# VH-VL binders against ABC transporter G family member 3 (ABCG3): the designs that were tried, part 1

Every score and structure here is a prediction.

Target 1, 243 residues: ABC transporter G family member 3 (ABCG3), of Arabidopsis thaliana (Mouse-ear cress) (q9zuu9r114to356)
Amino acid sequence: IAWKDLTVTMKGKRKYSDKVVKSSNGYAFPGTMTVIMGPAKSGKSTLLRALAGRLPPSAKMYGEVFVNGSKSHMPYGSYGFVERETQLIGSLTVREFLYYSALLQLPGFLFQKRSVVEDAIQAMSLSDYANKLIGGHCYMKGLRSGERRRVSIARELVMRPHILFIDEPLYHLDSVSALLMMVTLKKLASMGCTLVFTIYQSSTEVFGLFDRICLLSNGNTLFFGETLACLQHFSNAGFPCPI
Unless a header shows other numbers, all headers, positions and changes below count from the first letter of the chain; Kabat numbers aren't used for antibody chains.
F, E and O stand for the ipSAE by ESMFold2-Fast, ESMFold2 and OpenDDE, each averaged over both directions (binder to target, target to binder). V2 = 0.75 x the mean of E and O + 0.25 x the DockQ between their complexes.
[cut] stands for letters that were removed.
Atom coordinates printed by the task and the answers are left out, and those that the model quotes come from them; centres of patches stay.

## First folded at step 1 (VH-VL)

Design b1 (framework fv_benmelstobart)
Fold by ESMFold2-Fast, scan of step 1:
Structure b1 (fold): chain C 243 residues (1-243), chain A 123 residues (1-123), chain B 107 residues (1-107)
Amino acid sequence: as target 1 above (243 residues)
Amino acid sequence: QITLKESGPTLVKPTQTLTLTCTVSGFSLSSYGVHWIRQPPGKALEWLGVIYSGGSTDYNAAFMSRLTITKDNSKNQVVLTMNNMDPVDTATYYCARDLFYDFWSGYYSFDYWGQGTLVTVSS
Amino acid sequence: DIQMTQSPSSLSASVGDRVTITCKASQDISNYVAWYQQKPGKAPKLLIYDASNLETGVPDRFSGSGYGTDFTFTISSLQPEDIATYFCQQYDNLPYTFGQGTKLEIK
């Protein structure tokens, strides 16, 4: 996927239309992790949704997006999109939840290969948790936040997307869980998946795992390119690269 | 580096239970599914069942009532148990790994197979 | 169960010949077909997956095509080492099913 001069405007309270993303340029390749990083209200989630074709009705998009070398809208089902917060069913096991999610998303495909669910479990490093209840209620023991986040991503993997958009995969994760998540996503990318996700802030260790980074501030692109180039850019300017 | 090897009895009497072990090397059972397939002499291949990376199983309905597949990830072993053997069950039994090359095409077929073990059922 | 029917059941050809084997599914299986080569006394070896994708390390003289119910496997220029039985397999639905095999002999 690639985009050029991508601008997104939204209805504002004081203005009829505010530019939330300003002339963004970028690309993401199969087998790599491309990260859109920035503080709250930087436009990172809006840019992610624009690339995935999931902007709200109040938004207007200008510029070009190319998918598979073609200038066109990406139909739903060609990619996966994982929201920052996903509703899970606590009374189901991980395997049951993914199985029912697959049935609901694939109407009429009851005879599909059942390994789809197991492949999603494996891809997200959930094998040890497959038969555990998701839980999360005061009377029910369940998965921790890190495992729950991996389950939410696994749900989208059941559809076998070529491009996976994730809105803040590290949301509410501790440092150890965040590192495991990133290692898991890097492994997933190595299997040929194109990963594009947003992140508010990361540790130095996690930052080093990214292939490309798009740094946003107030809708403006501060940097886009290889992660190593970002470190050199800020170092040469006399400032440390933000994490 | 990647290998699968079947082991177990080569001769089984009618009504006895067959137990075959597939020992894998060069990959983790927690990352790949393993299937059992058999081939009677001069006939087509028959898919028997699978144990997925997560531990769940699927069986061919024709064999489900007498077939069990289990595994031990720490021992790198997958075990096939088939009850009530009959002379018609005489076949070469193979274990094979799910292909997992990339997210779309990786798990569709069997990329590595064991050498096979011939099991003869006779008195 | 989905039946996979191969033709011919056997064929004999000379080195350098173009060889075609066909496989017909009893129902629409999209492109979820694999082709295997099995030499006498050996396990099957994957050659083609998703009907037309060549497995890594497999010579480019092997090719596959088809969609829906009709599939073909072709060897563009037969070599002596290609003596084997070839099988198609569907993986659209459980149970996975195989064709009865095509025994290839070189004259």
Scores: ipSAE 0.000, ipTM 0.417, lowest interface PAE 13.7, mean pLDDT 78

Design b2 (framework fv_benmelstobart)
Fold by ESMFold2-Fast, scan of step 1:
Structure b2 (fold): chain C 243 residues (1-243), chain A 121 residues (1-121), chain B 107 residues (1-107)
Amino acid sequence: as target 1 above (243 residues)
Amino acid sequence: QITLKESGPTLVKPTQTLTLTCTVSGFSLSSYGVHWIRQPPGKALEWLGVIYSGGSTDYNAAFMSRLTITKDNSKNQVVLTMNNMDPVDTATYYCARELYDSSGYYPFDYWGQGTLVTVSS
Amino acid sequence: DIQMTQSPSSLSASVGDRVTITCKASQDISNYVAWYQQKPGKAPKLLIYDASNLETGVPDRFSGSGYGTDFTFTISSLQPEDIATYFCQQYDNLPYTFGQGTKLEIK
């Protein structure tokens, strides 16, 4: 996926419309992890949603998004999108939740749906948790934060998307869980998936796993390119890269 | 009766590798996870890592580069290996069990007695 | 990492007194909190899990409460055998982290 001069406006309290993302240019390839980084209100989630075709009706988008050289939007269901906060069903086990998601989203036979569920469980390192209740209710024990995040991503993997957009995959994760998540996503990308996701901040170890970075501040692109090039760019400008 | 017991050297020289064994009784390692926790003299408890019932592991990032946890279900043993020991690693090392099943998690309900490992030259 | 801040660091009380210890998590951990009792030279003993559930065999004078970030541990009527250090622990996310401990002494 690639995009040129992408601008997104939202209705503001003082203005009818305000630019949230300003003339963004970039691209992401199969087998790679492209990350959109920036502080709160930098426009990173809005840019992610614009690329995925998930902007609210109150937003206007200008510029072009290309998939395989075409200006056409990706067909519905050909990509996955994971929200920052996903509601899970606490009374179901991980396997049951993913299986019901497959029943609702996929055509085909029961044995095929069970197969894609098992593949998603394996891909997200959920085998030890497959028969556990998701939980999260005050009276029900359940999965912990890192496991719940992996389940939300596994739900989208059931559709076998070629492009996966994730809004803050490291949200509410400790450094060890975050590193595991990134290693898991890196392996997923290596299998041909195009990963595009947002991150507020990362550790040095996690930062080193990214292939490409789009660095945003107040809607403006400060940098777009390879991870090592980002460090070089800011070093040459006389100040360190804001990791 | 459920028991866990740590065993291994009580004195380790700087730069050497520490190997501790946790021998369990009264339950199966195929049904419970086993964690390693340490406590330096007079200080707080510090979590090192876990090996789950299914055999997967998780480690504290502070120790990941030099820490390995393995197990043998048939011998009822969990083994912790930590490389490049330093005097600051002097602590009492504990193994403890954690249950998880379809109903959820149960925290460390049984602990070993602990083994004091002193790192000095 | 999730930081568990425990207060007070030490406490002296008389037999029969109500003793309260608090623990604050640096982020929302739901109810995934345990409380342990540790006597000198011994391993910690689990007293409370899931913030408020009493472990089997533990006297009912011990109780816990809280949800989210603020947790409380209470001994309703202190007994001589309760002299120990008490620790809180979160098990919502890895790495598991513990409070720094509260040393309880009977005056």
Scores: ipSAE 0.000, ipTM 0.471, lowest interface PAE 13.4, mean pLDDT 81

Design b3 (framework fv_benmelstobart)
Fold by ESMFold2-Fast, scan of step 1:
Structure b3 (fold): chain C 243 residues (1-243), chain A 124 residues (1-124), chain B 107 residues (1-107)
Amino acid sequence: as target 1 above (243 residues)
Amino acid sequence: QITLKESGPTLVKPTQTLTLTCTVSGFSLSSYGVHWIRQPPGKALEWLGVIYSGGSTDYNAAFMSRLTITKDNSKNQVVLTMNNMDPVDTATYYCARESLFEYDILTGYYFDYWGQGTLVTVSS
Amino acid sequence: DIQMTQSPSSLSASVGDRVTITCKASQDISNYVAWYQQKPGKAPKLLIYDASNLETGVPDRFSGSGYGTDFTFTISSLQPEDIATYFCQQYDNLPYTFGQGTKLEIK
């Protein structure tokens, strides 16, 4: 996926601001992790949603987004989008929840749907939790936040998207769970998936896993390029990379 | 351990310029915007403006012509400058941290941490 | 500008009473309302955000509800330490605006 001069404006949400993302240029390749980073109000989620075709009605988008050389928006089934917070069904096991999702969203035979569910469970390192209740309702002991986050991503993987957009994959995760999540996502990318996701802040260890960075501040792109180039850019300017 | 603290003159003469500094601790100004809000004695809170994490600003239209907010991330300081002070500007001035916004396009900010406030009296 | 009209302006209640304060926006603000507690001589303290979400560390006797233009803030069982002025704030659009405040006193 690639985008050129992508600008997103707010339609009446803010009295003194009309541009949330300003002339963004970038690209993400199959098999890589491209991260949109920046502080709150930098436009990270807005850029991510613009690329995924999921802007709210209050927003207008200008510029171009290209997928596989096409300027056209693809059907939602061709892209996966994982919200920052996902509602899960606590009375179901992980496998049941994913299988239910596959039954509702995929055409084809039952054995194929079960195969896709097992693939998603393995891709998100959920094998040990597959028969465990999701839980999370009054007194219903279930999965912890890290496992729940992986289940929400696994649900999107059931659709076998070529491009997966994730809004804050590390949201509400402790440091160990966050590192495990990033290692899991890097492995997923290495299997041919194009990953594009937002991160508010990251540790040095996590930062080193990214292939490409889009650094945003107040809608402006401060940097776009390879992770190593970001470090070199700021080092050559006499400043540390602001991540 | 998140703290904000306002400092500056407590007495300003009419027509003079007010300069207040907000010093923050426990979070980065590169990650959060800081807002200025004032409260005249016995009256409602009034939002003045903000400097966002990236350095852009928004001001209440009522104050825009005489209000400037700047910051220095390395010093952990946000500075409010308001020109042409008048006795009606007598108020307790607060700096406050904006909420951590989960999706920039859908909503504005509430204020999760506030400084203790500094009373500024405008009189001769 | 969006106007936030708060009622009542003052309220006197006994310990253990249920106290309700209301806030009305001049236009639809969805659920983008926060409620603050301000004790004499102190800064406001966030109690509730997104109309009904309780801030971490705030006692569960405080609650909020509402959507659109009409919002309510409730203290289910008033305690002596709850003596304060309470303010609503909208954050749907700039400039952010506050209610005029409700002064709560114990009889």
Scores: ipSAE 0.009, ipTM 0.427, lowest interface PAE 8.8, mean pLDDT 80

Design b5 (framework fv_benmelstobart)
Fold by ESMFold2-Fast, scan of step 1:
Structure b5 (fold): chain C 243 residues (1-243), chain A 120 residues (1-120), chain B 107 residues (1-107)
Amino acid sequence: as target 1 above (243 residues)
Amino acid sequence: QITLKESGPTLVKPTQTLTLTCTVSGFSLSSYGVHWIRQPPGKALEWLGVIYSGGSTDYNAAFMSRLTITKDNSKNQVVLTMNNMDPVDTATYYCAREGYSYGYDYFDYWGQGTLVTVSS
Amino acid sequence: DIQMTQSPSSLSASVGDRVTITCKASQDISNYVAWYQQKPGKAPKLLIYDASNLETGVPDRFSGSGYGTDFTFTISSLQPEDIATYFCQQYDNLPYTFGQGTKLEIK
């Protein structure tokens, strides 16, 4: 996926004159993790949704998005989008929840649907949790936040998307859970998935796992490129790379 | 695990300056913005302002001339300063964390609030 | 400033009832609405964001809907612990503004 001069305006102080994302340029490739990073109100979630074709009707988008060499105004099709928080069914086991999702969304035989569910469980390192209740309701102990986040991502993997957009995969995770999540996502990317996700901020350990970074501040792109180039860019300018 | 706690004087005389401190735990101020919201007794919530993770601020225009929000990331503290207090400023003052949404924010964690009474 | 008007200002309902609270914005705010629950003497608690998204850990009997200027908050089956004041909030434009609140009481 690639995008050129992508600008997104939303209603705000100046009635659609508020540019939430300003002339963004970038790309992401299969087998890699491309991260959109920035503080609150930097426009990172808006950029992610623009790339995924998930802007609200009130938003206006300018510029171009290309998927697999084809120009697309709003990419739809073989991609998944994981919201920052997804509603899970706590009374179901992980396997049951994913199978239910497959039944509702996929054509074909039951045998094939079971196969994609098992693939998703393996891809997200959920094998040890597959038969556990998801939980999360009053008085019901279930999965920890890290495992619940993996289930949310696995739900989208059931559709076998070529591109996966994830809004804040590390949201509400402790440092150890965050690192394990990034290792899991790195493995998923190595299996051929194009990963694009947003992060508010990351530790140095997590930052080192990214292939490409798009740094946003107030809708402006401070940097886009490889992680190592980001460190050099800010070092040469006399500043440390924002973490 | 994630907590915010307001502290400061509970009584302020008219014309004096109010200073409230919000101490956070379970997250970093370099990663999240913190907002100040107040609620007069029996009234609606009123947004005062915010200090973002990077240190920039936004204020409600109604209070901008007398309101300042600062922070010290190393102390895990956000400080609200409001000048020229009046009896109508009597309210419970809350600090709250940005949740993050699609380009705009809501408040996912709140402090318990501190009642500030302004009277002579 | 964007005005958020809630109705009703108060209501009484029985346990098990379906309760609906409405919130009207003075101008189009897309889906940038959050709903909070506030129990007496306590801080507000986030229930719904982006008009319809349920916050993690919040019971599924709570739901939200709406777009533009008209928003609704629903409790599908009222429980005793739901006695509280509920507030809507817009975050489409600064300053962020709240509704005046709806006080929910059990009969």
Scores: ipSAE 0.000, ipTM 0.393, lowest interface PAE 19.2, mean pLDDT 79

Design b6 (framework fv_benmelstobart; at its last look DockQ between E and O 0.15; V2 from the best seeds 0.00; counts 0 for: pae E 10.8 > 2, placed apart)
Fold by ESMFold2-Fast, scan of step 1:
Structure b6 (fold): chain C 243 residues (1-243), chain A 126 residues (1-126), chain B 107 residues (1-107)
Amino acid sequence: as target 1 above (243 residues)
Amino acid sequence: QITLKESGPTLVKPTQTLTLTCTVSGFSLSSYGVHWIRQPPGKALEWLGVIYSGGSTDYNAAFMSRLTITKDNSKNQVVLTMNNMDPVDTATYYCARGSEELFYEEYLSGLYFDYWGQGTLVTVSS
Amino acid sequence: DIQMTQSPSSLSASVGDRVTITCKASQDISNYVAWYQQKPGKAPKLLIYDASNLETGVPDRFSGSGYGTDFTFTISSLQPEDIATYFCQQYDNLPYTFGQGTKLEIK
């Protein structure tokens, strides 16, 4: 996926600063993790949604987004989008939840749908949790936040997307769960998936797993390029480390 | 059914701190921002501030030095705290849901107010 | 701050009359205006948003129009249950501001 001079304006913002994303240029490759990073109100989730074609009707987008050299809408199942907070069905087990998702969204035979569900469970390291209740409601023991986040991503993987957009995959995760999540996503990318996601800030270890970074502040791109080039850039410029 | 309900003290002494709680039902605080608006008896509505779905806040500059809005998504509650109450702060206080928010901290959730609480009258007197 | 000025401050009309209320912004706010109805002792209720869009469940006798600085709210045929105070609100810029209100009474 690639984008050129992408500008997004949102209604209800200040008259003189209604541009949430300002002239963004970038690209993401198959098999890599491209991260959009920045503080609160930097425009990172707006940029992510613009790339995924999920802006509200009130938003206006200028510039171009290309997928495989074509300027068009994504076919159903060609990309997945994971919200920061997703609703899960607490009365179902992980396997049941993913299986029902497959029944509702996928064409094909029942045995194929079961296979896709098992693949998603393995891809997100959920095998030990597959038969446990999701929970999270009154009087129900359930999965911890780290496992719930992996279930929400696994639901999108059932559709076999080539591009996966994730809004804050580390949201509400402790340091250990965050590192496990990033290692899991790195493995997923290495299997041919193009990953694009947002992060508020990261540890040094997590930062080292990124292939490419887009650093935003107040809608402006401070840096776009390979992770190692980002470290070199800020070191040479005399600015503090943004991590 | 979507509902919002304000609760807290109805009488506050001058210089004391006001704490009001808004309890929501029928929607998630993770998906919508909640605003606080007040109305002195017989006067216009005045916007105080908002807490967005992502947890960030914006305040009316007239109140920013003494106003704090917090929330607990798991309890379905939004809390307004206002310091140094004065008799001129006597008003009916409302919490209201902002129109749909899709972009968390980057998107202004409070475009207009589609659902309002019943309001709670807070009187500031000695 | 953007000031919203409503006219008239109050009016009396008969059932079946066409009622018009105006709202003027101190600066250009495009179409970012909402209109609310408030009955005595009750919370405001949203009627119109984006200057001219009717909220779901609101009777079609209510309508809005305008762009920039001048906005109009109309009730095409006044009903007894329409007795209330009406407020305009801008959401072009923070802080959000409301008009002073127009008190509507039936003769």
Scores: ipSAE 0.014, ipTM 0.434, lowest interface PAE 8.2, mean pLDDT 80
Fold by ESMFold2, look of step 2:
Structure b6 (fold): chain C 243 residues (1-243), chain A 126 residues (1-126), chain B 107 residues (1-107)
Amino acid sequence: as target 1 above (243 residues)
Amino acid sequence: QITLKESGPTLVKPTQTLTLTCTVSGFSLSSYGVHWIRQPPGKALEWLGVIYSGGSTDYNAAFMSRLTITKDNSKNQVVLTMNNMDPVDTATYYCARGSEELFYEEYLSGLYFDYWGQGTLVTVSS
Amino acid sequence: DIQMTQSPSSLSASVGDRVTITCKASQDISNYVAWYQQKPGKAPKLLIYDASNLETGVPDRFSGSGYGTDFTFTISSLQPEDIATYFCQQYDNLPYTFGQGTKLEIK
């Protein structure tokens, strides 16, 4: 699948007293990382969900979302969506959790489902953790935040999505874990998965890994373009690039 | 401990400008919108307008030419200014906090009103 | 503007009675209706939102129903502390509009 003319606009309905995303435009190329950045109340999570067709019933979208230049909803199984926080089953190993997720989401025979599980483990660099218990909320020890986040993403990779939407992949990660996550996601994108995700702030090192940036503030798109063009845009305006 | 309190003059002469202040406590004006609603004696409540957490406003079209809502987040104050008062504007004036729905750290505000002030009666008479 | 027509304008009932108040919207507003209670000399209090959802801390003797244009607010067993004025509000479109209110008294 190829994404050339993907644009997103969204206007608030009169049922809502304020627009959450205001006439946003953008696109994501296949195999690239496109980030939606902005502070709280900027509309980044709403834009992400609008692109994925995952808005709640009380929300409305206007404008067009294009897939391969066509106005359509993405079919089930063509995309993955990773929530900011995902409930994991702490009494299962990583492999077991991913396997049961494959049983629930994929048609096909058992050996095909095991193959996609192993691919997801490899893609998220979970090989050394595959037979470890995830751990839970109680007093049960388990994976650290970084590995738990990788498991959340790997669960969606089981469907072999062409596009993966991730709400705050760096949520509650320390700076080292955040950098390692972005390196992993960059590698995933280079293997052909198109990534679109939200991020609150990033370090200079993490920022350099993004292919395209959509900057939001108060529902407005302040900038959309390549990472280098973002730096040039705000330098030409006499302001540092927002982080 | 969320409270809103209206303050200002209770008697205004026709053609004068009304200024009411809503002082809030227990929440931040940077997180919630504040609305003004009035009730003329013996009549239904009328929504006047709102100032959102981000500082934008919406006004009831019937009052838009005479109405300004402003705020100062650091003082926890929202100010209603209504020009050219007429005896028909005699009413109890309320400020109220708009509901906020957190949609993935994005606020949807101003749908319904979860906390109200006690109201202040403003009489417009010569 | 969307009109909200509330009935009755006043109501007297005995403790333990079932009390019903209605609001009719001038156009389809889905379930975007809230109900408020205002006791004499007190601030209004939100009871119900989205036509049927109880606000946190509201006793379960209060209920609401309806969709489209016809909405109903019910107190299943009237208590002495329920003496108040009750009113509905639509939030489907600006400007937000209210019913005229129903003054509830105990016989």
Scores: ipSAE 0.000, ipTM 0.427, lowest interface PAE 10.8, mean pLDDT 76
Fold by OpenDDE, look of step 2:
Structure b6 (fold): chain C 243 residues (1-243), chain A 126 residues (1-126), chain B 107 residues (1-107)
Amino acid sequence: as target 1 above (243 residues)
Amino acid sequence: QITLKESGPTLVKPTQTLTLTCTVSGFSLSSYGVHWIRQPPGKALEWLGVIYSGGSTDYNAAFMSRLTITKDNSKNQVVLTMNNMDPVDTATYYCARGSEELFYEEYLSGLYFDYWGQGTLVTVSS
Amino acid sequence: DIQMTQSPSSLSASVGDRVTITCKASQDISNYVAWYQQKPGKAPKLLIYDASNLETGVPDRFSGSGYGTDFTFTISSLQPEDIATYFCQQYDNLPYTFGQGTKLEIK
């Protein structure tokens, strides 16, 4: 996937401009991890949604998004998108939840869906939790935030997407859970899934797992390129890398 | 019905830390930002800071060094902590809900305040 | 910070009178202005948002206008229950700031 001079405007309450994303350029290679990093309200989620074709109706996109070198919409099932806030069914086990998701989304017989569910469970390191109730945050004992987030991602994996967009996979995760998440996603990428996701900040250890970084601030792209080049970029400018 | 209610000490000694809790009902903290605003007796309102639905915060620069806002979505509580209180900090402290639900972090939420707590008068005195 | 200069500081009017309060911003803030009513011992109540939009449940005798730097709040026909202090607020930029307030009394 690649984007050129991508600008997104949104109608609504803005302090400075209707332009949420301003002339962004970048790309993500197959089987790699590309992170869109920036503080709150930097436009990172909007950029992610723009790339995924998931902008709200109030938004207008300018520029070009290329998938496999052509300006085309990603076909159904070819990509996944994980929202920052996702709804899970607390009364179901992880396996049941994913199975029902597969049942609703995939064609074919039930027995054919078993493999994709198990693969998703394994891919997201949920094997030990496969038979556990998902539960809820408020009233039901269940999975911790890290596991819940991985379940949300696993739900998209039942479709075996080639590209997976994740809005803030580290949302509400502690440092340990965050690292586990990134290691898990890194493995997923190594298996051929292209990952594009947003984060606020990362540890040095987590940062080292990214292949490319798009750094946003107030809609502006401060940097795009290889992770290591980011450090050099800011170092050469006499500034610490804002990670 | 949407409600906000401030709770905490009404008397604080100088140099001590103020901790106020805002308990909300009728809406989710995961969807709306909560702001803190104070009003000295007989004076104008002063915006202190906000914690957005996503958990990020913004503070008035005048208080940034000694103000912290946190929340627990599951408890429907927002907590304001202000260090090194001074008699000049004597005021009625309000928590208020932002006017709009935050769906995307790029949207500004809570620009104006559609629901307010009743306020709690905090007196700083030795 | 953006300053909101509100005037007058106080006024007294009779029931049925038209009341006008003004707020001037130190810079162009488009229509990002709200107006609040605060009765004694109570929290502020939102009346107007986006300079001219009436909040749900607010009587239509209340109105607002303005764009840029000059804003006006109006009560078309003053009622006894309107005794309160009124505040303007800008939300164009952080920190959000309020006017000094206008104390409204009835003769």
Scores: ipSAE 0.039, ipTM 0.561, lowest interface PAE 2.9, mean pLDDT 90
ESMFold2 (binder alone), look of step 2: mean pLDDT 90; pTM 0.926

